# Ledger of designs, part 164: VHH binders against q9xw16

Target 1, 132 residues: q9xw16
Amino acid sequence: MSGWNAYIDTMTAAAPSIKRCAIVGAADGSVWARTEADNVFKASEEELKTFVALFNDVTQVPAKGADIEGVHYVVPRTEESLIFGKKENTGFFAVKTKSAVLIAVYEGPNEVAAQVRKAVESMQTYLNNAGY

## First folded at step 15 (VHH)

Design ma33 (framework vhh_7pa5_2)
Fold by ESMFold2-Fast, scan of step 15:
Structure ma33 (fold): chain B 132 residues (1-132), chain A 120 residues (1-120)
Amino acid sequence: as target 1 above (132 residues)
Amino acid sequence: QVQLVESGGGMVQPGGSLRLSCAASGFTFDDYAMSWVRRAPGKGPEWVSTISWSGSFTSYADSVKGRFTISRDNAKNTLYLQMNSLKPEDTALYYCARDIYEGSYPLDYWGQGTQVTVSS
């Protein structure tokens, strides 16, 4: 059905420590693709709409944190096109492209976080070059 | 295991330039974003700049934007910081660090640091 599922598969193959991920529209948080079945990404459309709006002013995010899949994450810092969060043994990376936001949730230590960031950044670069 | 060795610091007059280097070993250098962090006398650490694993994305603290340029050579496992238009306020020990995306600034595996002194 969705050609966008191929990009989900590419990210999870590049970083097997990604537990769940999604590609959503930057304007409205609409889901283009997400992990399903054993790794179902459970964020609601309403939650995603709120989440993508955080990219309108990332400098405010560390003070309030971010919610994904009903879980509140501490956001230690942000970059212009990146929000990352931590919650005990879990974390996420979210990056904005021209038209999309990529969200990857992982579990594990900081070495795992580095692999996940690398996979997400690679896809961010690819989509930006493709005009998304 | 992880080793980061900073070099290139020194004394320079305001308006001068210096190029810092960081030689990395003991880990896969091109798997990590790398950062420069500095600590001025009597102050806490201040994040200066970060470069992504590929070199495609860079970020800078507002205090150094337009004056400093971060770069890397993955074939040589080396991180660089080109510092231009130096100010007395840039006087600090400069550290390189792996970015593990944990805190408000990178604190993982800092080396011994290299001293930069800008004085008139």
Scores: ipSAE 0.241, ipTM 0.581, lowest interface PAE 3.8, mean pLDDT 87

Design ma34 (framework vhh_7pa5_2)
Fold by ESMFold2-Fast, scan of step 15:
Structure ma34 (fold): chain B 132 residues (1-132), chain A 120 residues (1-120)
Amino acid sequence: as target 1 above (132 residues)
Amino acid sequence: QVQLVESGGGMVQPGGSLRLSCAASGFTFDDYAMSWVRRAPGKGPEWVSTISWSGSHTSYADSVKGRFTISRDNAKNTLYLQMNSLKPEDTALYYCARDIYEGSYPLDYWGQGTQVTVSS
């Protein structure tokens, strides 16, 4: 079957409001798969390493916010293994599995955020059950 | 039109239990994470608990972990909060909220709330 790109395709099909997304290593932020071409996920290796380290203590994140693709997001709160943020009409959801962090950047009003969360949470559950 | 209606509050002694309910209407209930938020007299709102759209993931404030259980029945469009081992510090007006991911407290379509009073 397809590699990690198939999971990117599954998430974007489930939530069309996702503009860009990536699956990265939880330990180092290395990119396993990402959206490409016109929707390429542009975060640097340094930014991703910093971002995945936020999952070591999510309680500190709301005070600082989070940076993705050079954009600073307000993080209003966190849950264990979940960080989400907002900046005007854009937002993101990031979830941690055993081995990976899934990041989805979306555009739209708050109502579409629920669909994006469903897509990333479903993939998180699937990957955890598969041992990732 | 979105509506959330809380019920089940009351007056109990320390160590007692209550089950709160929230009846949701006017939206697709199983598309949203749902939360309980409380406001004690003279305090701002405090997040209590969240449950994911499917019910598979839950989270709790440290002050209620091990004592409160959040659950949902998507077929009935109803959110629940089972509160055990109640303490005077749990005295507050309790609100259910649809989580639209805008703020620290999920404040979308708070109802009138249901009062919980824990006293001897």
Scores: ipSAE 0.092, ipTM 0.485, lowest interface PAE 5.4, mean pLDDT 86

Design ma35 (framework vhh_7pa5_2)
Fold by ESMFold2-Fast, scan of step 15:
Structure ma35 (fold): chain B 132 residues (1-132), chain A 120 residues (1-120)
Amino acid sequence: as target 1 above (132 residues)
Amino acid sequence: QVQLVESGGGMVQPGGSLRLSCAASGFTFDDYAMSWVRRAPGKGPEWVSTISWSGSRTSYADSVKGRFTISRDNAKNTLYLQMNSLKPEDTALYYCARDIYEGSYPLDYWGQGTQVTVSS
């Protein structure tokens, strides 16, 4: 059993508006932890491998968008360690650490997006400081 | 009621420095990314820089990279822009803005602006 589920619990407690989230390996998209049961993160292993590879050259992402859980998101712009997207009332934030990528999917208005972003960036800082 | 109040603008010679401040009120400051946007005479708005809610991430327009530094003090609800090596091309009204999507979507709640003029 992975201790990584504690980090999922921490993010979800900080931002209850996160509908689904995952922590995956930055090199290969392998799942370290994800939400389960009624809020299971549904992305395939092949989709996650493709997604984490976007962080190798984030400048190309706004031209093509990004796919998570079979949903195509418009990505307006990116930073070296952040990809975010929106499709109507649904969105995501994904951040890269040294060894991991954190992905959080939310649903709701702009006020909800701000809370989710805060939680994801807080965890990114924590994991980077912990050497991950 | 959301308020953003910019200050710190002025006249400087090329190569000089200025520090802009933006005092924010009426919202939970540390829940939002913040951006600086400038508007030169006769031109549309140009995004300058963004800082994440915590200050852990920053981004800059190519025209200002290496010269400008964005920072924030969440305890004081204040955003800053340190501007070094100023050029005549930096002459503009500078606005702070509340930003959920790091300068990509239409920005919320622009302030009144502060004028920066770079001239000998």
Scores: ipSAE 0.000, ipTM 0.196, lowest interface PAE 14.0, mean pLDDT 82

Design ma36 (framework vhh_7pa5_2)
Fold by ESMFold2-Fast, scan of step 15:
Structure ma36 (fold): chain B 132 residues (1-132), chain A 120 residues (1-120)
Amino acid sequence: as target 1 above (132 residues)
Amino acid sequence: QVQLVESGGGMVQPGGSLRLSCAASGFTFDDYAMSWVRRAPGKGPEWVSTISWSGSITSYADSVKGRFTISRDNAKNTLYLQMNSLKPEDTALYYCARDIYEGSYPLDYWGQGTQVTVSS
């Protein structure tokens, strides 16, 4: 689990607007790594289990939205392995790999969203190529 | 400097077709969703269509569904709008716009527009 923290550090270094993030198991939502201390990712086990199940059919997500850290986000659209949401000055990008889901919560104006998406998609590609 | 330049407008008869292009420069084109917006004489802007940064997701206003197709070529930094079965009601100045977030408005940069006139 500790080894996975290096990937958290890589994503946050690539996109400084990321406030909190986590890598969780795609099958059960178990936390492999997350931001800690002042930037702790505060999702419950129940919430994460529910969240990763959204990837079973992403086409249903825009109608319902998504909950992360007790915050309900509007999800305007999804792609096959990507869910993203927005609420006021906050947003998230979540992507699924073979065995993991990466979740990055960011804060700031819309102009930083593209940087966060790139960081998350880059890590998704890396992990998929590594067999995860 | 962000720049969006539309072209391809013109005069066409009802039932005709036109293909609009938008050349983008001054930013990383494939980082942004892009939209087409139109403004008819005496009216405010009406959203027409949006395409995601990857091109995998598209959406359309009900008034143009089944007739218009949005597409993009990220290697050429170009956005397109294929307009078929044109109606007089489609007469407007058409703008391409950079969309910060898919399906969200307001848009942050607009081009100068290209005029489409549908008449006999």
Scores: ipSAE 0.000, ipTM 0.231, lowest interface PAE 12.8, mean pLDDT 83

Design ma37 (framework vhh_7pa5_2)
Fold by ESMFold2-Fast, scan of step 15:
Structure ma37 (fold): chain B 132 residues (1-132), chain A 120 residues (1-120)
Amino acid sequence: as target 1 above (132 residues)
Amino acid sequence: QVQLVESGGGMVQPGGSLRLSCAASGFTFDDYAMSWVRRAPGKGPEWVSTISWSGNYISYADSVKGRFTISRDNAKNTLYLQMNSLKPEDTALYYCARDIYEGSYPLDYWGQGTQVTVSS
């Protein structure tokens, strides 16, 4: 129903190693679209509100890590509009646009992570150019 | 086999400039983000800057913001670091690295690095 689901489909087609993902509002963590059914992105509204607030000061994140879907991730470093983390064989990339945060959870080795980052950045660029 | 070969280091006075280059081979260069990492005497590796696969997203360590500029030429498989307003604290071996996101700095770099020495 949501037009935003088309962007979820585009990201997962570009990087099949994405297990779950979501597009949420940067201001409040409200869900615009997420993967569903067997690949449902499970984060609560409270968790997402906390998570998007991390982008207000990314320099604090490596000291404490980040929680997504109830899983605590080690965040080794942050970049200006990017938070990423690793927990055993799982990881995530989260990027901020003008008005959205894109979160992609993946499973696999570092070559898989590169593919996922590429897909997420492509969508970040598209949304920024579209005014989002 | 991934190879990254750094060049362009040297000795420079405080306030001077240097441009570093990194020639990449053995992988599809434009599929990966690339980073510069440095190691100063008595310290561990420090992440300096990252540029995304497309060049659209760039980040810098706070210590170098406003002074260093990272860039890439995907047609030439080459990464660059333009260093301006150099300080004695910038003295280090500089490594380019394929950014594989495993730690606070990338782990996948090759060669001896290129030495930058800033001294009056």
Scores: ipSAE 0.376, ipTM 0.724, lowest interface PAE 2.9, mean pLDDT 88

Design ma38 (framework vhh_7pa5_2)
Fold by ESMFold2-Fast, scan of step 15:
Structure ma38 (fold): chain B 132 residues (1-132), chain A 120 residues (1-120)
Amino acid sequence: as target 1 above (132 residues)
Amino acid sequence: QVQLVESGGGMVQPGGSLRLSCAASGFTFDDYAMSWVRRAPGKGPEWVSTISWSGNYKSYADSVKGRFTISRDNAKNTLYLQMNSLKPEDTALYYCARDIYEGSYPLDYWGQGTQVTVSS
């Protein structure tokens, strides 16, 4: 059995259009688990620290966008615990829990985005209920 | 089969109120942001309001801000628009629409519309 890797597996099974994802610490962006090998999540330690800090004031994000894996995404809007973005045929959803930030990068049309968001929000609920 | 059915339109005096409803079927309603769009006689479509899938984000056109309130009931697959302080300029056919990019415009599906006429 695996630890945090099991949650990565659960998310990618629920939404096959997720190309890469990670679970990181909300306070510092430290990686708890991420997709590997052909689906390796490539964000640097510096980028993840910057990214998780966006959740300290999500209202500023739509004006600036967000950077994940060296790619700049347009962020059309945010909710208190959710940032999402789109660039061409790729997009992401990121949600904050008590202790973690879940990031899922997907590829596909907007119809696929709803499935990815649902998978990420389901995991957010599970982790919050588990005290994370 | 995706269906959006608007209702609640009618004739009202300036300063009056109306509540529009949109019954959605054929898709998972709580997976989509929803919007209201209107088309006045002789004009193109104008975006009015958007609500996120959760209901936690709402946005409004400047022309209706402070007068209209968008809401949804995900258990009933229904979208609402509460319209207060109606003006003759609000006269239009009102459409509900499914938004596939979480509050972006333009939108991917429009219902049949419900007519709102504000006249003295």
Scores: ipSAE 0.005, ipTM 0.283, lowest interface PAE 10.1, mean pLDDT 84

Design ma39 (framework vhh_7pa5_2)
Fold by ESMFold2-Fast, scan of step 15:
Structure ma39 (fold): chain B 132 residues (1-132), chain A 120 residues (1-120)
Amino acid sequence: as target 1 above (132 residues)
Amino acid sequence: QVQLVESGGGMVQPGGSLRLSCAASGFTFDDYAMSWVRRAPGKGPEWVSSISWSGSYTSYADSVKGRFTISRDNAKNTLYLQMNSLKPEDTALYYCARDIYEGSYPLDYWGQGTQVTVSS
């Protein structure tokens, strides 16, 4: 718990506009760590299982969008290991590593979106280099 | 002030190659993902390629995948697009942009563009 929570803390310190985030297993969507209390990441096990399966073929995602915490996001495009979505002032970035998916939900203008992407990508690179 | 200056466009025959450059100034270049976007005559903008802030992750539109390569030099604040196996349908004005997320293409401070014309 505390080990993986340190990575959550690192991401939120790098991008304070992240409202909620989680690190989940890429195979099944099992939660390794998430923000808690007033910032609890609220996705169900079924939703996360569905979400991580999107990384099996990211090219199909823009046609359907993506659901996180019961919110349907428009996904304007995807990148090889990145799904991002937007709904009004709320957005998310999700990146896949070897064994994990990192999900960060943020609020704010497009400039803070760039900061959030940088934070999740930095962690993605770190975890990939660590064999995760 | 934020400035993006594209260069490297020109006329080339089908199957040819061109390398585009974008010189960035007025902001911290390595804080942003960067993109190339193009506009063909009579068409709306089309996203071509993106590169992450570090250069570790790249992405391409299906129409250019395998033919184009995006890269960046953060020490020189420069973005590149290597275009190989050019086709007539690649004819467009090519724009450099900070990857500010609002839709299928970035909308934040596009440069003047550089013209690429592919014709026999």
Scores: ipSAE 0.206, ipTM 0.592, lowest interface PAE 4.4, mean pLDDT 85

Design ma4 (framework vhh_7pa5_2)
Fold by ESMFold2-Fast, scan of step 15:
Structure ma4 (fold): chain B 132 residues (1-132), chain A 120 residues (1-120)
Amino acid sequence: as target 1 above (132 residues)
Amino acid sequence: QVQLVESGGGMVQPGGSLRLSCAASGFTFDDYHMSWVRRAPGKGPEWVSTISWSGSYTSYADSVKGRFTISRDNAKNTLYLQMNSLKPEDTALYYCARDIYEGSYPLDYWGQGTQVTVSS
């Protein structure tokens, strides 16, 4: 079993409204770890490869949106290493580190979104400091 | 300078128990996930268990799940591995390590190791 699953567990504990999440390779979207069983993150390798490539120029993303697990999200704004989207009562936050992309899908209102963003950004900082 | 010093290994009979310790120094211990990795004679390194920086979350290799318990004491900068129901196949040199990836073991800091031998 993957030691990276401990990172998934840390994020989901910090923000219980995270329904599914994954840590994937920044270069190719390969899955390093993801939520499993009832919470399995279902994005295909093809979709993840396309998604991580969005970080090559995040300024283009709000015009076209982003697809995660076959769901099209409206992306209202991006930051240098952050893409987030919203679709009805669901949303996601994705952040890029040196070698990874963290993706968290959540459900709930704006208060929940803020907590999820904090959890994802905290993990981003940790992984960058660890050289990932 | 980063140092990880393992202790607590030894010789034990099948079904026995051992508690390993890892004393960490030279870095902020509670900023890092910590892991135990082992190397059996003639084999490559095998990831055993990981604990989050806060101690709230743990994960285990299938081969040790239900028998081993990882824990940490951030006030003492110490990592532990409680090993119960030991089997001959658990015989290995056990390393304390920080920040590992199961499919590849980066050259991150590992301790010198502590030997665990399970035999009759």
Scores: ipSAE 0.000, ipTM 0.111, lowest interface PAE 17.9, mean pLDDT 81

Design ma40 (framework vhh_7pa5_2)
Fold by ESMFold2-Fast, scan of step 15:
Structure ma40 (fold): chain B 132 residues (1-132), chain A 120 residues (1-120)
Amino acid sequence: as target 1 above (132 residues)
Amino acid sequence: QVQLVESGGGMVQPGGSLRLSCAASGFTFDDYAMSWVRRAPGKGPEWVSDISWSGSYTSYADSVKGRFTISRDNAKNTLYLQMNSLKPEDTALYYCARDIYEGSYPLDYWGQGTQVTVSS
């Protein structure tokens, strides 16, 4: 995980409303980096493996939703490499790169959802350009 | 002070084309994903299409895939919807909306709409 925590720090600095986030392997959901301590990202290995497999066919996700950290989110729609969900005042954005999936869980007014999406899409672009 | 002003609607025959525009002001346009939503007479709102803040990612309702194209010009704070092969079922008031990712229609603010009528 050497150095991957710097990307977590970059995303959380860009969007302070991110409560927890992680960078995981796209093939298996293995954790490369995640928020820790008071903001620990709590998803299990089995849950993450299931979650990253959703990117194999994102069109099926709105019908069944998505589970992150044991919480079931409604997914109103998806884009090619983006899954986002909402449950009351909590939500998430997850984006897939060549070899990684970035997951950010946020809480707050819906205005901050745009900021969180911008932060994860910016990191997605950076990692894709870096070959990840 | 958020304002969205739609234009470009009109009357066309089936198979015709129209291009809708949405001029945005009062917010940093390139920080937000944008959507097109329509409301047919006597029906609730139906999401049509959305585009990411950068323009790199787009999505479409199954009813319009292959016929409509969403695009944006961040330098001009303008959103577009190119509508081809129009059908009578596309007749609706079309709204552009700032996307806040809440619920099935994650709309923070939308304009007054522009009317599209497809009839022979």
Scores: ipSAE 0.000, ipTM 0.207, lowest interface PAE 11.8, mean pLDDT 82

Design ma41 (framework vhh_7pa5_2)
Fold by ESMFold2-Fast, scan of step 15:
Structure ma41 (fold): chain B 132 residues (1-132), chain A 120 residues (1-120)
Amino acid sequence: as target 1 above (132 residues)
Amino acid sequence: QVQLVESGGGMVQPGGSLRLSCAASGFTFDDYAMSWVRRAPGKGPEWVSEISWSGSYTSYADSVKGRFTISRDNAKNTLYLQMNSLKPEDTALYYCARDIYEGSYPLDYWGQGTQVTVSS
C-alpha cells in the first residue's frame, strides 16, 4: 500500500501533467497503488483484469483499442511492453514490468505525452531492477 | 527548428551489414522516444524499430527482429540502427523519426532519408 504510493508520488512529481495513475498486478490487474482524492484513478478491478490481459498479445490491441476508466481509447500501435492510447487531447501510457503494469492518464499536447512516457519508463526500469 | 539528419546508407550484398546514424537537433533529444521508419519503392511507410527516451526499452517490427538493433547516445543527440543479415526486402529509404504518439508510425521526421540497397 503506502510503500507503493511512494512510486505514484515519484511519477507524478516527474511529470505533473499526469492526471491519474496506478500500479497494478500484471497477472490479475489488482491495484497496488493509485492516485486518490481529487485525482482518483477510477478503473474497476474487472476492467483492469481485462486491460492487463492485453499484454499477452499486444499485436491485437490496435484493431480493438483499449478501455480505461470506462473511456475507450484509440491505440495507434503497441510495443512489447507498452500500450498507449489517444482520445482527443487526452491519452495514456501503460507499461509492463515483470510483475506490474503502470498506467498513467494525461492531458495535453505531444510535449506533455513525451514527459509522461519518460516518467513511466523511469519507473518501469526501476521496478524491473528491483525484481518487480 | 527540429532537424533530423540520416546517414550511413549504402549498397550491400545479401547477408551484409550497415549502421545508420541520425543526428538530432532543435529539441531536447532525451525527452523523446525515437523510431526508424522505412519506405520501399512503390510502398507506403513501414515502422521498423523504436527506442525509449533512456534506451532501456526497444521494440522491432517482426520483419527485422533478431537482425536489427536500435540504440541511442543521448550525450551526442544521435540515434543508431545496426542492420545485420540484410535481405533484398530491406531495400528502402530509411528515416529517423521523433515519436509523437499520434499514428500507426511516427509522423514527425525531418530529412531526406538514407538509402539502403541490398542487391547481389
Scores: ipSAE 0.220, ipTM 0.593, lowest interface PAE 4.4, mean pLDDT 87

Design ma42 (framework vhh_7pa5_2)
Fold by ESMFold2-Fast, scan of step 15:
Structure ma42 (fold): chain B 132 residues (1-132), chain A 120 residues (1-120)
Amino acid sequence: as target 1 above (132 residues)
Amino acid sequence: QVQLVESGGGMVQPGGSLRLSCAASGFTFDDYAMSWVRRAPGKGPEWVSNISWSGSYTSYADSVKGRFTISRDNAKNTLYLQMNSLKPEDTALYYCARDIYEGSYPLDYWGQGTQVTVSS
């Protein structure tokens, strides 16, 4: 596996229900890689900077929710390195590694959410073990 | 049909230990994160712990952190909760659930529950 776009390809191959995803810097929200063309991840620089800052204290997030691609998501709970949200039939998983935040947006029922979490966790583990 | 069967509950003295098991069938166990949720008499459900599909990531409620350990054996389709240093406040029905990542508590295919009572 090489280049940051290869990691995007790996996640979307593992969970085809991922509609859009990105890998961004944990410190500043800078985009390292994202889905493009028909599946372009549309979050602004300001939105991503705000989003990655949520990982500074995930316990505050359920009270406020989270914004991704201009969509406000309800965040029902958080885990130590995980923020996830839901809005109607759309949801996301975001996980923090040592240096990155992975964001995957999906559409579909709870069975789809399980597949997406599995793919995101696999990549989180891989990147942490690689020092990222 | 999805089935979850809890076992291992019982009565123990404060400071005692119990190990709960949840046998899963009817779905691909290693595709899902799993949770333990408990309900004390007269209270709503309280999320206790979860574990990712692979077992690599775990999380715990503050009330049980350092005392409980969640684990899974994907080859046996079984989820476990090792409960140490039990307190009277841990008295509850304990439920196994697939973690569907909705709401504060997983609500998908809860098992029958197993009673844990910590008292004299």
Scores: ipSAE 0.034, ipTM 0.447, lowest interface PAE 7.2, mean pLDDT 85

Design ma43 (framework vhh_7pa5_2)
Fold by ESMFold2-Fast, scan of step 15:
Structure ma43 (fold): chain B 132 residues (1-132), chain A 120 residues (1-120)
Amino acid sequence: as target 1 above (132 residues)
Amino acid sequence: QVQLVESGGGMVQPGGSLRLSCAASGFTFDDYAMSWVRRAPGKGPEWVSAISWSGSYTSYADSVKGRFTISRDNAKNTLYLQMNSLKPEDTALYYCARDIYEGSYPLDYWGQGTQVTVSS
């Protein structure tokens, strides 16, 4: 009923340094929920479809980087279900569950990045345990 | 101050095994991803393996996949690397790193390294 927006609220409450985030379908990049208004996550349908396809072979991503919201991020390395990127003072963490991809964009130094990663990975674990 | 101290290196024959440990102090260990990086004689640093803050997700360089296993014990502030089926080309100084970026982005902390030598 509340839909997937409740999970967005949970992540942003856990890591207030998240500027924008979304939960999208792993198969097609369809948006299930995202931050709105002044913090609207502005990736296009085509961009998200391309982005979630990166999880089909994460080992290729560091050579090419990743695009989110029209911004090209350097991806220093990947984990099996984790892609993260950095551009100047901004960055993102994206994690894949069975049926979803969670994307969080943040601003700040490495300490902020660690807290955002923790929040995103905690939600990933919760959703996997819930069957998503 | 942030401190990372590696141990467990040594000399082994090809096909042997070693377990490396990294003791972390001076920061909240379970808030950070951790990596192992190695430097072979005459070469630059090569990323070996990474583990997420929780230990739920791990990744490996193709050269070590299937032979090495990274793990962590957050209660003991310790990172591990189990190395099996060692090859001469695994000979290197092995570093524990808090840095989740290997290159041009903010440098973080590295340990002093522990030497692994694989020879017959």
Scores: ipSAE 0.000, ipTM 0.234, lowest interface PAE 12.1, mean pLDDT 82

Design ma44 (framework vhh_7pa5_2)
Fold by ESMFold2-Fast, scan of step 15:
Structure ma44 (fold): chain B 132 residues (1-132), chain A 120 residues (1-120)
Amino acid sequence: as target 1 above (132 residues)
Amino acid sequence: QVQLVESGGGMVQPGGSLRLSCAASGFTFDDYAMSWVRRAPGKGPEWVSGISWSGSYTSYADSVKGRFTISRDNAKNTLYLQMNSLKPEDTALYYCARDIYEGSYPLDYWGQGTQVTVSS
């Protein structure tokens, strides 16, 4: 679908605390949509290719951490379709669907993290049900 | 104010089954993801299973995949863990935990725990 920017808008409306986010291809990390301008998601396609490959074996990720937008995050644990990380007051949630990986970077405390998690999980469910 | 009360532990033979329950109170249960965490004698805590706030997504540690099933009843504020094909290495104190993803330990409230002992 060519309207992928609408899903970015839906996620940021549901969780205004999302600073930057993107929807990328699960196979290759190709960008389908991302936040732009003052909130541009800055990860290179090569970095994203490396990142989405982490979902091939999430059990190794807590030992190594994960890199997004050139920032190294501590990953305390993973779930089969979820990688999340923290670095001081900044964090991310990344979820895998059938064909996509959704990445949301946020800033703030527990309540912000919980809101962002709910938003990306809701979109994950929607995309999986839509066949993506 | 937040309370988590586990029950359903006990002693079983290898290959047996147990169903754990966790009664939650003092918070809006369906706003939070929930997890089961266990602590075996002489070891640190091991995350076992997690379930999203809606129940739409579940995740399992490799050690329990295919044997354990996590579920929740948001109307009853209750979390469950169905444990099948139990092994001696599943012997541990099992904790219900509220899951909010902050810092290096994303679990904030844990219950008292319920003991599971698997012995031949």
Scores: ipSAE 0.000, ipTM 0.268, lowest interface PAE 12.0, mean pLDDT 83

